# VH-VL binders against Putative dimethylsulfoniopropionate lyase DddL (dddL): the designs that were tried, part 13

Target 1, 232 residues: Putative dimethylsulfoniopropionate lyase DddL (dddL), of Cereibacter sphaeroides (q3j6l0)
Amino acid sequence: MHSLSERVEQLRLNDCPDWLYLLHEFDALYRQGSDGGSRPIRTHRKRVRDSLALIVEANPAVNDRPPEVKPVTAHLGRALDLGERGAVQGMSRALARVAGRLTWEYGYEKVPKALARKYAYCEILGPRGPICAERLILGFVLFAPSTTYPQHSHKDIEESYISVAGAWSENDAAVHAPGSLILNRPGLEHRITTGDLSPCLLAYAWTGSEERLNQPGMKLSSPRKARIEKGI

## First folded at step 1 (VH-VL)

Design V07 (framework fv_duvortuxizumab)
Fold by ESMFold2-Fast, scan of step 1:
Structure V07 (fold): chain C 232 residues (1-232), chain A 120 residues (1-120), chain B 106 residues (1-106)
Amino acid sequence: as target 1 above (232 residues)
Amino acid sequence: QVTLRESGPALVKPTQTLTLTCTFSGFSLSTYGMGVGWIRQPPGKALEWLAHIYWDDSKRYNPALKSRLTISKDTSKNQVFLTMTNMDPVDTATYYCARMGWYEGYFDYWGQGTTVTVSS
Amino acid sequence: ENVLTQSPATLSVTPGEKATITCRASSSVSYMHWYQQKPGQAPRLLIYDASNRATGVPSRFSGSGSGTDHTLTISSLEAEDAATYYCQQYDSYPYTFGQGTKLEIK
């Protein structure tokens, strides 16, 4: 690998209109409802928007990664079509423009075989994403219908999910509609279950220190394990 | 009405480079999710996927042949090209181009195929 | 590589009978597609996503299955159905076809 500062000719965000357009849609997503919701949710939305604005203004390096697919990405077309007809159509359209350039991957050291067939994620902006950033991660998670994403937690990372397409619930509490934001506070375990009728596409944002976002450390827990902060 | 047609040389000598052209109508490779792939079939044998290209210029190659294959497109002319280097008699086959979707990956319309024989 | 194994390799049936062709994948497949190829012709899409009939395909053709085992069924064979049938998966790169099943009509 090469560091960004050592590259002789470097593409930057302003040279990549499709990536810039996608980031504009992330900004719009986190501005929607910014004057409503609880204080922690409003604070998180503002933190994401402010961080994103600083990153865009800095015109960061763009290093397209080799495109990769996972079994679940066969559902991406249906998820994008569903999103196109929903509340978050701008994001769905922007993602469709870069769909063939995405690197889909798993976030865990070991993934159960059943889960590996039913989910994947892709980073868009972050230390590993095509758009280079150290203090914010933006990306997508795709789930097949009827997927249970086991209990997991993040240490010192504040995470949000915003529904782009499909129905889902967290900790079996409530069904979340397109455009709704769920905030996962650092150190608290959470579990995702998707509906039976369609795939589920979530936009996610992680905020945290530069050191923490470069080594996020995620752990899966059994459904019956006591609530314990998990991390490195 | 969707149509695809392959064109290229019928005879190639060992070590030479093969270049095939797929010309199509009835759809555009500027449409999101749309792609064109190349599949070959040696006489009496099974179908083998070679490569494909999508509307956004993203490309995939069969890893067994990746070092020898290049796929490209001219969206304005409705053409997709396949180049295969260092041809060998075992590459003798009928070569097809076909329309495919990025999302589901099925080939719904196929060209008639062009037969390429590799011999000295 | 996800290897697709079709059975039987050859099948000989009488018009009006039912034919069943199986495709077994070495790993689970969500997107399994089926093609018909008549002698001297290009393949034709029959079934996509395990069970959906392609446009213009007669209702006697059906697909079923999930995971590693998928099946193509022709419920009332006609003389024109004599062909080689191929399964194809899109779940795992590289994308692969089965070895083919030759269907002969007596």
Scores: ipSAE 0.000, ipTM 0.416, lowest interface PAE 18.2, mean pLDDT 82

Design V08 (framework fv_duvortuxizumab)
Fold by ESMFold2-Fast, scan of step 1:
Structure V08 (fold): chain C 232 residues (1-232), chain A 120 residues (1-120), chain B 106 residues (1-106)
Amino acid sequence: as target 1 above (232 residues)
Amino acid sequence: QVTLRESGPALVKPTQTLTLTCTFSGFSLSTSGVGVGWIRQPPGKALEWLAHIYWDDDKRYNPALKSRLTISKDTSKNQVFLTMTNMDPVDTATYYCARIRYGSYYFDYWGQGTTVTVSS
Amino acid sequence: ENVLTQSPATLSVTPGEKATITCRASQDVSYMHWYQQKPGQAPRLLIYDASNRATGVPSRFSGSGSGTDHTLTISSLEAEDAATYYCQQWSSYPLTFGQGTKLEIK
């Protein structure tokens, strides 16, 4: 019965302290309420934390993906150094512990070469992440300095960004500081622009149904589509 | 499979310039997220990081030796070079090249090492 | 620079025993890695990011710790484990290694 000896037991979250530590830091980020007390933001924070608590308690499977990097990941060390000086040093330290295990990707089938040099994301918890979950996605997106991430939207998915490092603006609004949460409601288009001096590292969370999170249907928005949706 | 191999002179006279070549296979420096670094070890002493170069030509040097070190690469030939000026007997060591992983800064595959003796 | 101090400097053990090697950093460490170097050989990666075993490394090797204090544990020692063990950090440049712990098997 050497077929039995060739099988490896499935790793689970409790076997992987560095992943568990990272998830504890996600909980800490979503516990803070200093960045606006609107009802939708409070409801979203609670939804993320409640979902995360149930997932952690269930001790989910861990399936490490082959590590993958993108040109933008040359900025990761700088972003982590910036995060260690600020309000989110716990998250920065936790992410540093797993940095070499991350699978950075684009999420779009076709990416313009200029954008491909300046951004990537990685899923930590989710249907495709190393930590398996169906009803919550947690991850990071990394931007080079002076990056414009084009308008995009999602159906039936609530998305939040929390700044870990660097300066950024959404839809040309005011600059967002480390620890600030921005909530993007389902169906609304948004655009991200980063500052000139440093990279920008954002933690993100997606909440939605199992069906939607497994097939989010992301597309970069065209100028035509944006005009139609605005009635222009 | 990943392999790295160092080459260069075994004997260098004081004040001369040392040039080492690292030739590797099983990966490319056209692949993002990897680099090649140089680490030395004097006889009976600890490991000392010297420099590394990443796929995107980002270069980092040990500040204690920065004025003496130049690192470069030839991506098409799978080679990384280290030049160290003004050699001194204290620079006698085994010199290793190794693949460095961007983000965590660990060395996952190492060459066998090349011994450099600095003596008149 | 972040100075790494390993303890003990030398350890003599019998096959089947457990060995624990500690690495103390002068500053908080973002990443701690461990290497094995057998006489006349290049270093080999054992543990990366505090607790992850590198490919091909036996399960008897484990790493733990956070902040300034990290440990490498080798359970059920074998004769082939005789080597010098080095910790290595990332928190700031320059990258630094500990002074090494020499493990001798009786």
Scores: ipSAE 0.000, ipTM 0.436, lowest interface PAE 15.8, mean pLDDT 82

Design V09 (framework fv_duvortuxizumab)
Fold by ESMFold2-Fast, scan of step 1:
Structure V09 (fold): chain C 232 residues (1-232), chain A 120 residues (1-120), chain B 106 residues (1-106)
Amino acid sequence: as target 1 above (232 residues)
Amino acid sequence: QVTLRESGPALVKPTQTLTLTCTFSGFSLSTSGMGVGWIRQPPGKALEWLAHIYWNDDKRYNPALKSRLTISKDTSKNQVFLTMTNMDPVDTATYYCAHRGYWSAYFDYWGQGTTVTVSS
Amino acid sequence: ENVLTQSPATLSVTPGEKATITCRASQSVYYMHWYQQKPGQAPRLLIYDASNRATGVPSRFSGSGSGTDHTLTISSLEAEDAATYYCQQYSSDPLTFGQGTKLEIK
């Protein structure tokens, strides 16, 4: 511990009921349909839940981050209202309690101007989140209506998205309802497109090694490159 | 040690509002992770969860009864209150309050129960 | 709503024998707990999170199972074990209880 004049009483998770409750809703979200989905999806859900339980039991440090907004956060109120009336209302209520404390960011060194107006993410639990953890990242990504989040991938990181509010599809495959999980395995590119009626709020979880989660190395594919690869 | 005790009227007329008080000791609802739930049991029937409240004032209700239920607390007095409107003879039951586990929602300490009879 | 079906509804067992009570859920269960209730008394927590004994509960009580099927086992049944036993699940609201199994000593 530090001397008296330098001593700061480190805030911990058990001192922060709104953060703790938000993590409880992440646990609930990753427990839904535990008998459903493919084996990789069930294994991922269990990995997230087990990691989260260990982190919560350890009562990790909570470090205030300066709140920050992006253009897309003008849609947050609408997304939370939509979620409050839907299947994942608990998560929407928990997130609303901390909405003013969130640090929204892009996660890339350069973001196309069109995309910069239509998306942002915030890390809740992780190496750079308000709740400190090294082997699990939990957060949210928010999209404006009619947003295409271009093809992207992560090296050695297993990623899942679960819809909290709004309609979306991955690789133009299917529309995902609140509570449904999409699993993106390490190294595979994927693309997200949101519906035109409302904003879309997704919860995400990243699992991977401590080294990789601290240095995720996110990479976006350019729209021009993607168009060429499609043969257009 | 943890103790809880229910109090309220033993007799309620149809259409009246029931208000029950749970008074407890051995924990505080100012402490992170603490919660209190209400469970009822009609004579000879199974247990039915009604509502719970957590330290952060988060409230959850049984959807079947949500329109009739209000749960609240007075943290400084170690009390939790349950209000149920429009009482009916089928609501005759023993009403329990209990300390609730946060993540897995088990009830580890229970009050003795208070019996509420609804009749004209 | 996740409906819990307990079987048997009533069970009569000789002292020293094993009693087995099952709880079947209509949907997969993330958490399953078991309670003992004697006439005129509040329920008492026996088992939480499928297999963990609550404080003060004798080792003859054990829980097992996952998903939709869970079991409470009482080995070497004693006279004081005569009671109604309830399972309780939590996955999402509402938390629900089974209908109970009444255990009688022969």
Scores: ipSAE 0.007, ipTM 0.461, lowest interface PAE 10.6, mean pLDDT 82

Design V10 (framework fv_duvortuxizumab)
Fold by ESMFold2-Fast, scan of step 1:
Structure V10 (fold): chain C 232 residues (1-232), chain A 120 residues (1-120), chain B 106 residues (1-106)
Amino acid sequence: as target 1 above (232 residues)
Amino acid sequence: QVTLRESGPALVKPTQTLTLTCTFSGFSLSTSGVGVGWIRQPPGKALEWLAHIYWDDDKRYNPALKSRLTISKDTSKNQVFLTMTNMDPVDTATYYCARDYYSDWGMDVWGQGTTVTVSS
Amino acid sequence: ENVLTQSPATLSVTPGEKATITCRASQSVSYMHWYQQKPGQAPRLLIYGASNRATGVPSRFSGSGSGTDHTLTISSLEAEDAATYYCQQYYSTPYTFGQGTKLEIK
């Protein structure tokens, strides 16, 4: 900041109880099963919780970011309803309190038209979120029923998904239960497929350097590459 | 802002016990994953890790020195203590305390160091 | 004990050149950290977890590597980069540091 006249009275996290409540639910989410799971999963959970606790203690700035919707957000009400009946009801309730304030976006420079109708994400905590942070990103991704989110990867970013609502699988593996954490290590490609009866809502966390989180370099793999990898 | 500061005696006689205090601000040792460690550096030599204490009272010691070291904390006062028994002239060094978050984050904030000379 | 061996022990370069410092571990290391120490000062964290740049660290510093071989690269040396650089592992106890690489600017 170069001058006082450019400064408006900045909202801080402690001024915004609904955002603070949502972050408390993220903490709870990454605390579930913390006494179990693999070593990398336990380490990742601790990293997210520790970073989040420090950010909350710092009382970061909160931005008045304009709300934005995408076609998939028509499914948000149904996803929240499903989540309230499930194992992660606290998160669903917290998210419902801020639903009208969310900025839903795609994150990629170009999105295939078919996919653009069936998914979007929103950053809650991070360089571009309503809650300012540089070394941790927390957010949500929403999928319509029967969505295939193609193979993608993140350079130098460790990513986790925790199911809030709906059925999904990663890399054509078993269906993941609400509350389960799936960890994607930096540079590893993954693909998400959702069930055909309901929308799917996932919470995500990204850890990495300040530089990488500010410019994540997200890439979608082509269908041709996916076929080759499957030996077809 | 996060700060750490070491304090203790500048001069210790051989066979005496050294007690160092690390006082910090801007974070709490009740925060999950937070730890504070002690590192020393003899004049002109490499860094040597001594001990670590974490939020859950998990204590880790350098095995080469374990019989001589005790690390403890007072979470309410934002202090970590290191006690080292039977001091010897070879223990002359600058002693640092530093904050970390498990193996993933490194020691991101260090105190300025306190110099301890062991001589008769 | 996981012994970290740095190479070279001393490096002398001119401003604008690239410096490469290697750290070899006697046991595999998933998370290697790098520190910069200027004379009379406490160490400063540069790189954590092999390749993540710490807050406030210029983009000319980068880390890479896995297993037993890790590297710190400084791509466009400045006079202010004259310091001793240390690698450090947290993978196993005791937590160990390399012996240090002294970088001198001609």
Scores: ipSAE 0.000, ipTM 0.401, lowest interface PAE 18.9, mean pLDDT 80

Design V11 (framework fv_duvortuxizumab)
Fold by ESMFold2-Fast, scan of step 1:
Structure V11 (fold): chain C 232 residues (1-232), chain A 120 residues (1-120), chain B 106 residues (1-106)
Amino acid sequence: as target 1 above (232 residues)
Amino acid sequence: QVTLRESGPALVKPTQTLTLTCTFSGFSLSTYGVGVGWIRQPPGKALEWLAHIYWDDDKRYNPALKSRLTISKDTSKNQVFLTMTNMDPVDTATYYCARSEYFGYGMDVWGQGTTVTVSS
Amino acid sequence: ENVLTQSPATLSVTPGEKATITCRASQSVSYMHWYQQKPGQAPRLLIYDASNRATGVPSRFSGSGSGTDHTLTISSLEAEDAATYYCQQGSSWPLTFGQGTKLEIK
């Protein structure tokens, strides 16, 4: 055994069992069965798993970020309770272990007041996460009940959401069940609405080039642009 | 009901290779999150974890013994194998296989154990 | 590796009394499990993830603790509780066990 003090000078993933176990649960989410069995979904799942395996094997640096809360994080306990009772209970339990260490943020320079009260995300693995990685981003998005998350898009980034807790729909489609994966292809705008009775917790994964993941180019549609595009 | 049972030679000579088989029923090692581990216990001593294999063929070894250990599985036959090279009298122990399905790599069901004596 | 140290090494308790066994880890532990092993038998899972009783385990067994310090408590000891008890951490590789606590009931 190495001196504990020496090992703590730069924490690495193998020194942080709670983070490592959370990543284990991400692997489990992206390894589980068919979400419709489509080739694009299978290919995306494999990309996430393969990238994650390489990152874990490299034993990356863990940089302690100051914990930060947002108004929506008052709903986190209930979301975790719902997830504990569902198909993705392992992820909910793993996330509960690190709940006090999370840095919740908005990701946009300007956020409407209504959205700021009902939404936040946290990056777990990535260029800005506590677990350092440049070719994969893993994290969570938390929504209050009855939240509408405006249309947004990502340039050259393939994004997936897996339901951990709560009911939601994308682009006014049918409600998604816990454990199901929704794949958003690069450049396409999508909109999220959550159900009225419970908060919604989504795990997300972003795959793309190192350059793009470090500068994702995320944007919310402006009011003028949204009106023109929707014919309002 | 979940059961595991170890099998292998009772006597091994120094420098020989030990091969143990764990045969199980009541679960599949193709189920995500499920693993099977090997643990040994020398007479009158503490438990020592040796190796683990998971549903996705991820393998973990005790670093103290890594160079001597190989774990493998045959999912279709519900079997997990452990091979340990260059046996020494200090390796005399009861060898257990166990299922890992509880959160945080706890082992909820154990085989009865098989005793391996290493002597000339 | 995360070294687990149990205390006491041996414990003798009168029937009906309470026994407390401690497990101290050299590194913080998020997942601590406890096993009971009777002579000539395989270990039996008692407590998983610090405080959850495994299926079929009597209510007199309880676990508590977090970080580096965890405890197994057995209330109202019975003759059948005579065994060696082991803690095991699942927080980091390699998985490690404590050295064991031998519980004798007088």
Scores: ipSAE 0.000, ipTM 0.428, lowest interface PAE 15.7, mean pLDDT 81

Design V12 (framework fv_duvortuxizumab)
Fold by ESMFold2-Fast, scan of step 1:
Structure V12 (fold): chain C 232 residues (1-232), chain A 123 residues (1-123), chain B 106 residues (1-106)
Amino acid sequence: as target 1 above (232 residues)
Amino acid sequence: QVTLRESGPALVKPTQTLTLTCTFSGFSLSTSGVGVGWIRQPPGKALEWLAHIYWDDDKRYNPALKSRLTISKDTSKNQVFLTMTNMDPVDTATYYCAHTYYDILTGYYMDVWGQGTTVTVSS
Amino acid sequence: ENVLTQSPATLSVTPGEKATITCRASQSVSYMHWYQQKPGQAPRLLIYDASNRATGVPSRFSGSGSGTDHTLTISSLEAEDAATYYCQQYSSLPLTFGQGTKLEIK
């Protein structure tokens, strides 16, 4: 008598070369600049790579979710074209191979209509992603041109964004180009504004406890609170 | 200056449980990405991987021996332990612990090894 | 399990000559690594991921190959290279090693 798992041909990561290739490109993305940047940034890059390596070694289950699109996904083709011409072309090519399998979604129960037309995210690896993992979340956020993604924070989650395509600023600071990493420490509010000439595609990583990553509890801040956080 | 040293009994009787200790220095098993593995080598034969343990307490076992093996760690003492039940003369071997390196680009390999400890199983 | 077969089992070479050791896997491998073991000593990592030399390993050691076939080459062999050489694969657990190739220096 064979077990249920032996009878059901569960797809695993090693059976899915396009997903595995995408994860290799995440590793490459987080390996760039590993000997530069601040200590917290270098530590975060290493933490993401180390967690990803163990997850890949475990050959996790792959459960493709039903594909979903959002209005902003009309910009995905342009974003991938921009990425293929830049320093992160490997990531853009890998993402293009799975583009039709992605489940784009919002992280919030109530999303303002204006924002709903200008952004979406998809989890690639994580508790709710096609590639099953509980100790690391990897995914993408896509923004239309001239998008302001309001201040938000994550409790007990360390979050990073790496630019794949397009230009953006965090908290009205410096403009970030493809390949640059921004690290957001747990509990700190941050706001994203994208450039007006092209869409913006960001790769993201969340690190934290298994308990916290399974229930991230995303919160959007009001305009008043956002203004206060900026010291206005 | 990574070093590892194995310790345990030189003689084990058939059916007994073997317990080996790996004591290390120059790294912490609380450091992300770090692991320690156990490998054995019977006299004049090839190397055989047994088990390894990672910084986050994830454990991997050779399926051929999994029912007999337990790997554990004491991070505060810089020690990793291996227990193997129901010892048999065929388990006579030199047992090594090793610092393991693994990442998605280079795969899994053992970059620093202890000197090994010889275990003879006989009545 | 992925079975690794090394050839030759024993190789005898004169100093200054070239030694070639092959490792064939029963299944395609993602990573192949090579170790050197001198009598009475623990193994020493020589090559990782087919072709990368480990720290401190002389340039006369080189690796090549992909899929099921991999090769370790030792150019300009020296007396201290007398040892048993093992290949090791990783694609999935368990990790497996070849049976070893004993290199003798005449």
Scores: ipSAE 0.016, ipTM 0.585, lowest interface PAE 7.2, mean pLDDT 84

Design V13 (framework fv_duvortuxizumab)
Fold by ESMFold2-Fast, scan of step 1:
Structure V13 (fold): chain C 232 residues (1-232), chain A 119 residues (1-119), chain B 106 residues (1-106)
Amino acid sequence: as target 1 above (232 residues)
Amino acid sequence: QVTLRESGPALVKPTQTLTLTCTFSGFSLSTSGMGVGWIRQPPGKALEWLAHIYWDDDKRYNPALKSRLTISKDTSKNQVFLTMTNMDPVDTATYYCARVDYYWYFDLWGQGTTVTVSS
Amino acid sequence: ENVLTQSPATLSVTPGEKATITCRASSSVSYMHWYQQKPGQAPRLLIYDASNRATGVPSRFSGSGSGTDHTLTISSLEAEDAATYYCQQYDSSPLTFGQGTKLEIK
């Protein structure tokens, strides 16, 4: 038996102003990044904002995970400095306030050693917290300079990336600048390559059913398939 | 479980106003992301989108017909209405209501109601 | 207006064969939707957001494509698949449907 008074009270979002401020900057990012884009992009932006507003209003539980670093997180300070000078400075400032509380991870059971040194991601809002939500995932992906993130896809999940810092390209197409939103269709494979001069920090949003967001089924395409498509 | 059904006049005279009602069950327009729209199909021809309305009263109209169309809803009664002014024989068609998703696809359709415009 | 042109206009195939229906858009489409309509019936959603099957739709139906070129594929056709098929876009106003492809089973 233990005393009830020894039990720690559940933290809620309204108890955590730094997390709330970060979510405010996600709202701003999905409101103002690419005004007047295509209808699917506008629809996705509105879906993210609407979901986020409902989640914030509900004052969800906050379950801070133990902080975790990966080799790539040595680049986080540089990425935040780059974001501070760009169109998305508010997001960079908000992220800096919680940097020491982030749980960086790979999302895959096995990761090639070269890739393991050059990327990681962290979930901010979602089924795994720290801010609890079931139908929206918000987070960040950090890449070292000259990183190739292999082909990957998600079933029944619509994914967007917004550049916070650094330059990158998808499927060897045009380079994307800070503030631009790229929308990835469910089931379509994509590959990310970052520029040589600076780390790259992307904000991401996943929308989908509760079932899919709890178990996204992420997988990397085989090296043979990537080589056939000139995508190494 | 989900059902949509169109109702309205089968015969309309030229220059008159058509009013159609869609009554549905198994979902609510109080639910975020839900909408109901109207699509028509003249005999032997392709589908033509007319208008739709979302849970938040966001209304979308086909620009070619927007001056003639009004879409509205009664969320408490699970009803969506379409009004089309100045009817012409070329407006003769089967009119469908359907549930529309956030990404503008129509996943469940009513059986359709045939409207003939003739003097 | 984004004009969706379907080809072929009419397709006649034998049960067990594969049918491919193409939808060409006059401008890029991010998410093509596909519908099946049998004579005297309302349309039925088959594929949404390019490649997702709607609830209750058999696995033999698949959607693919990007940009201006999109396809609906029906592997191992069955007699019940005789219908008119329509593509639909919403990237640009107004929301438009293709003119339809009539699939007849021999």
Scores: ipSAE 0.007, ipTM 0.520, lowest interface PAE 9.8, mean pLDDT 83

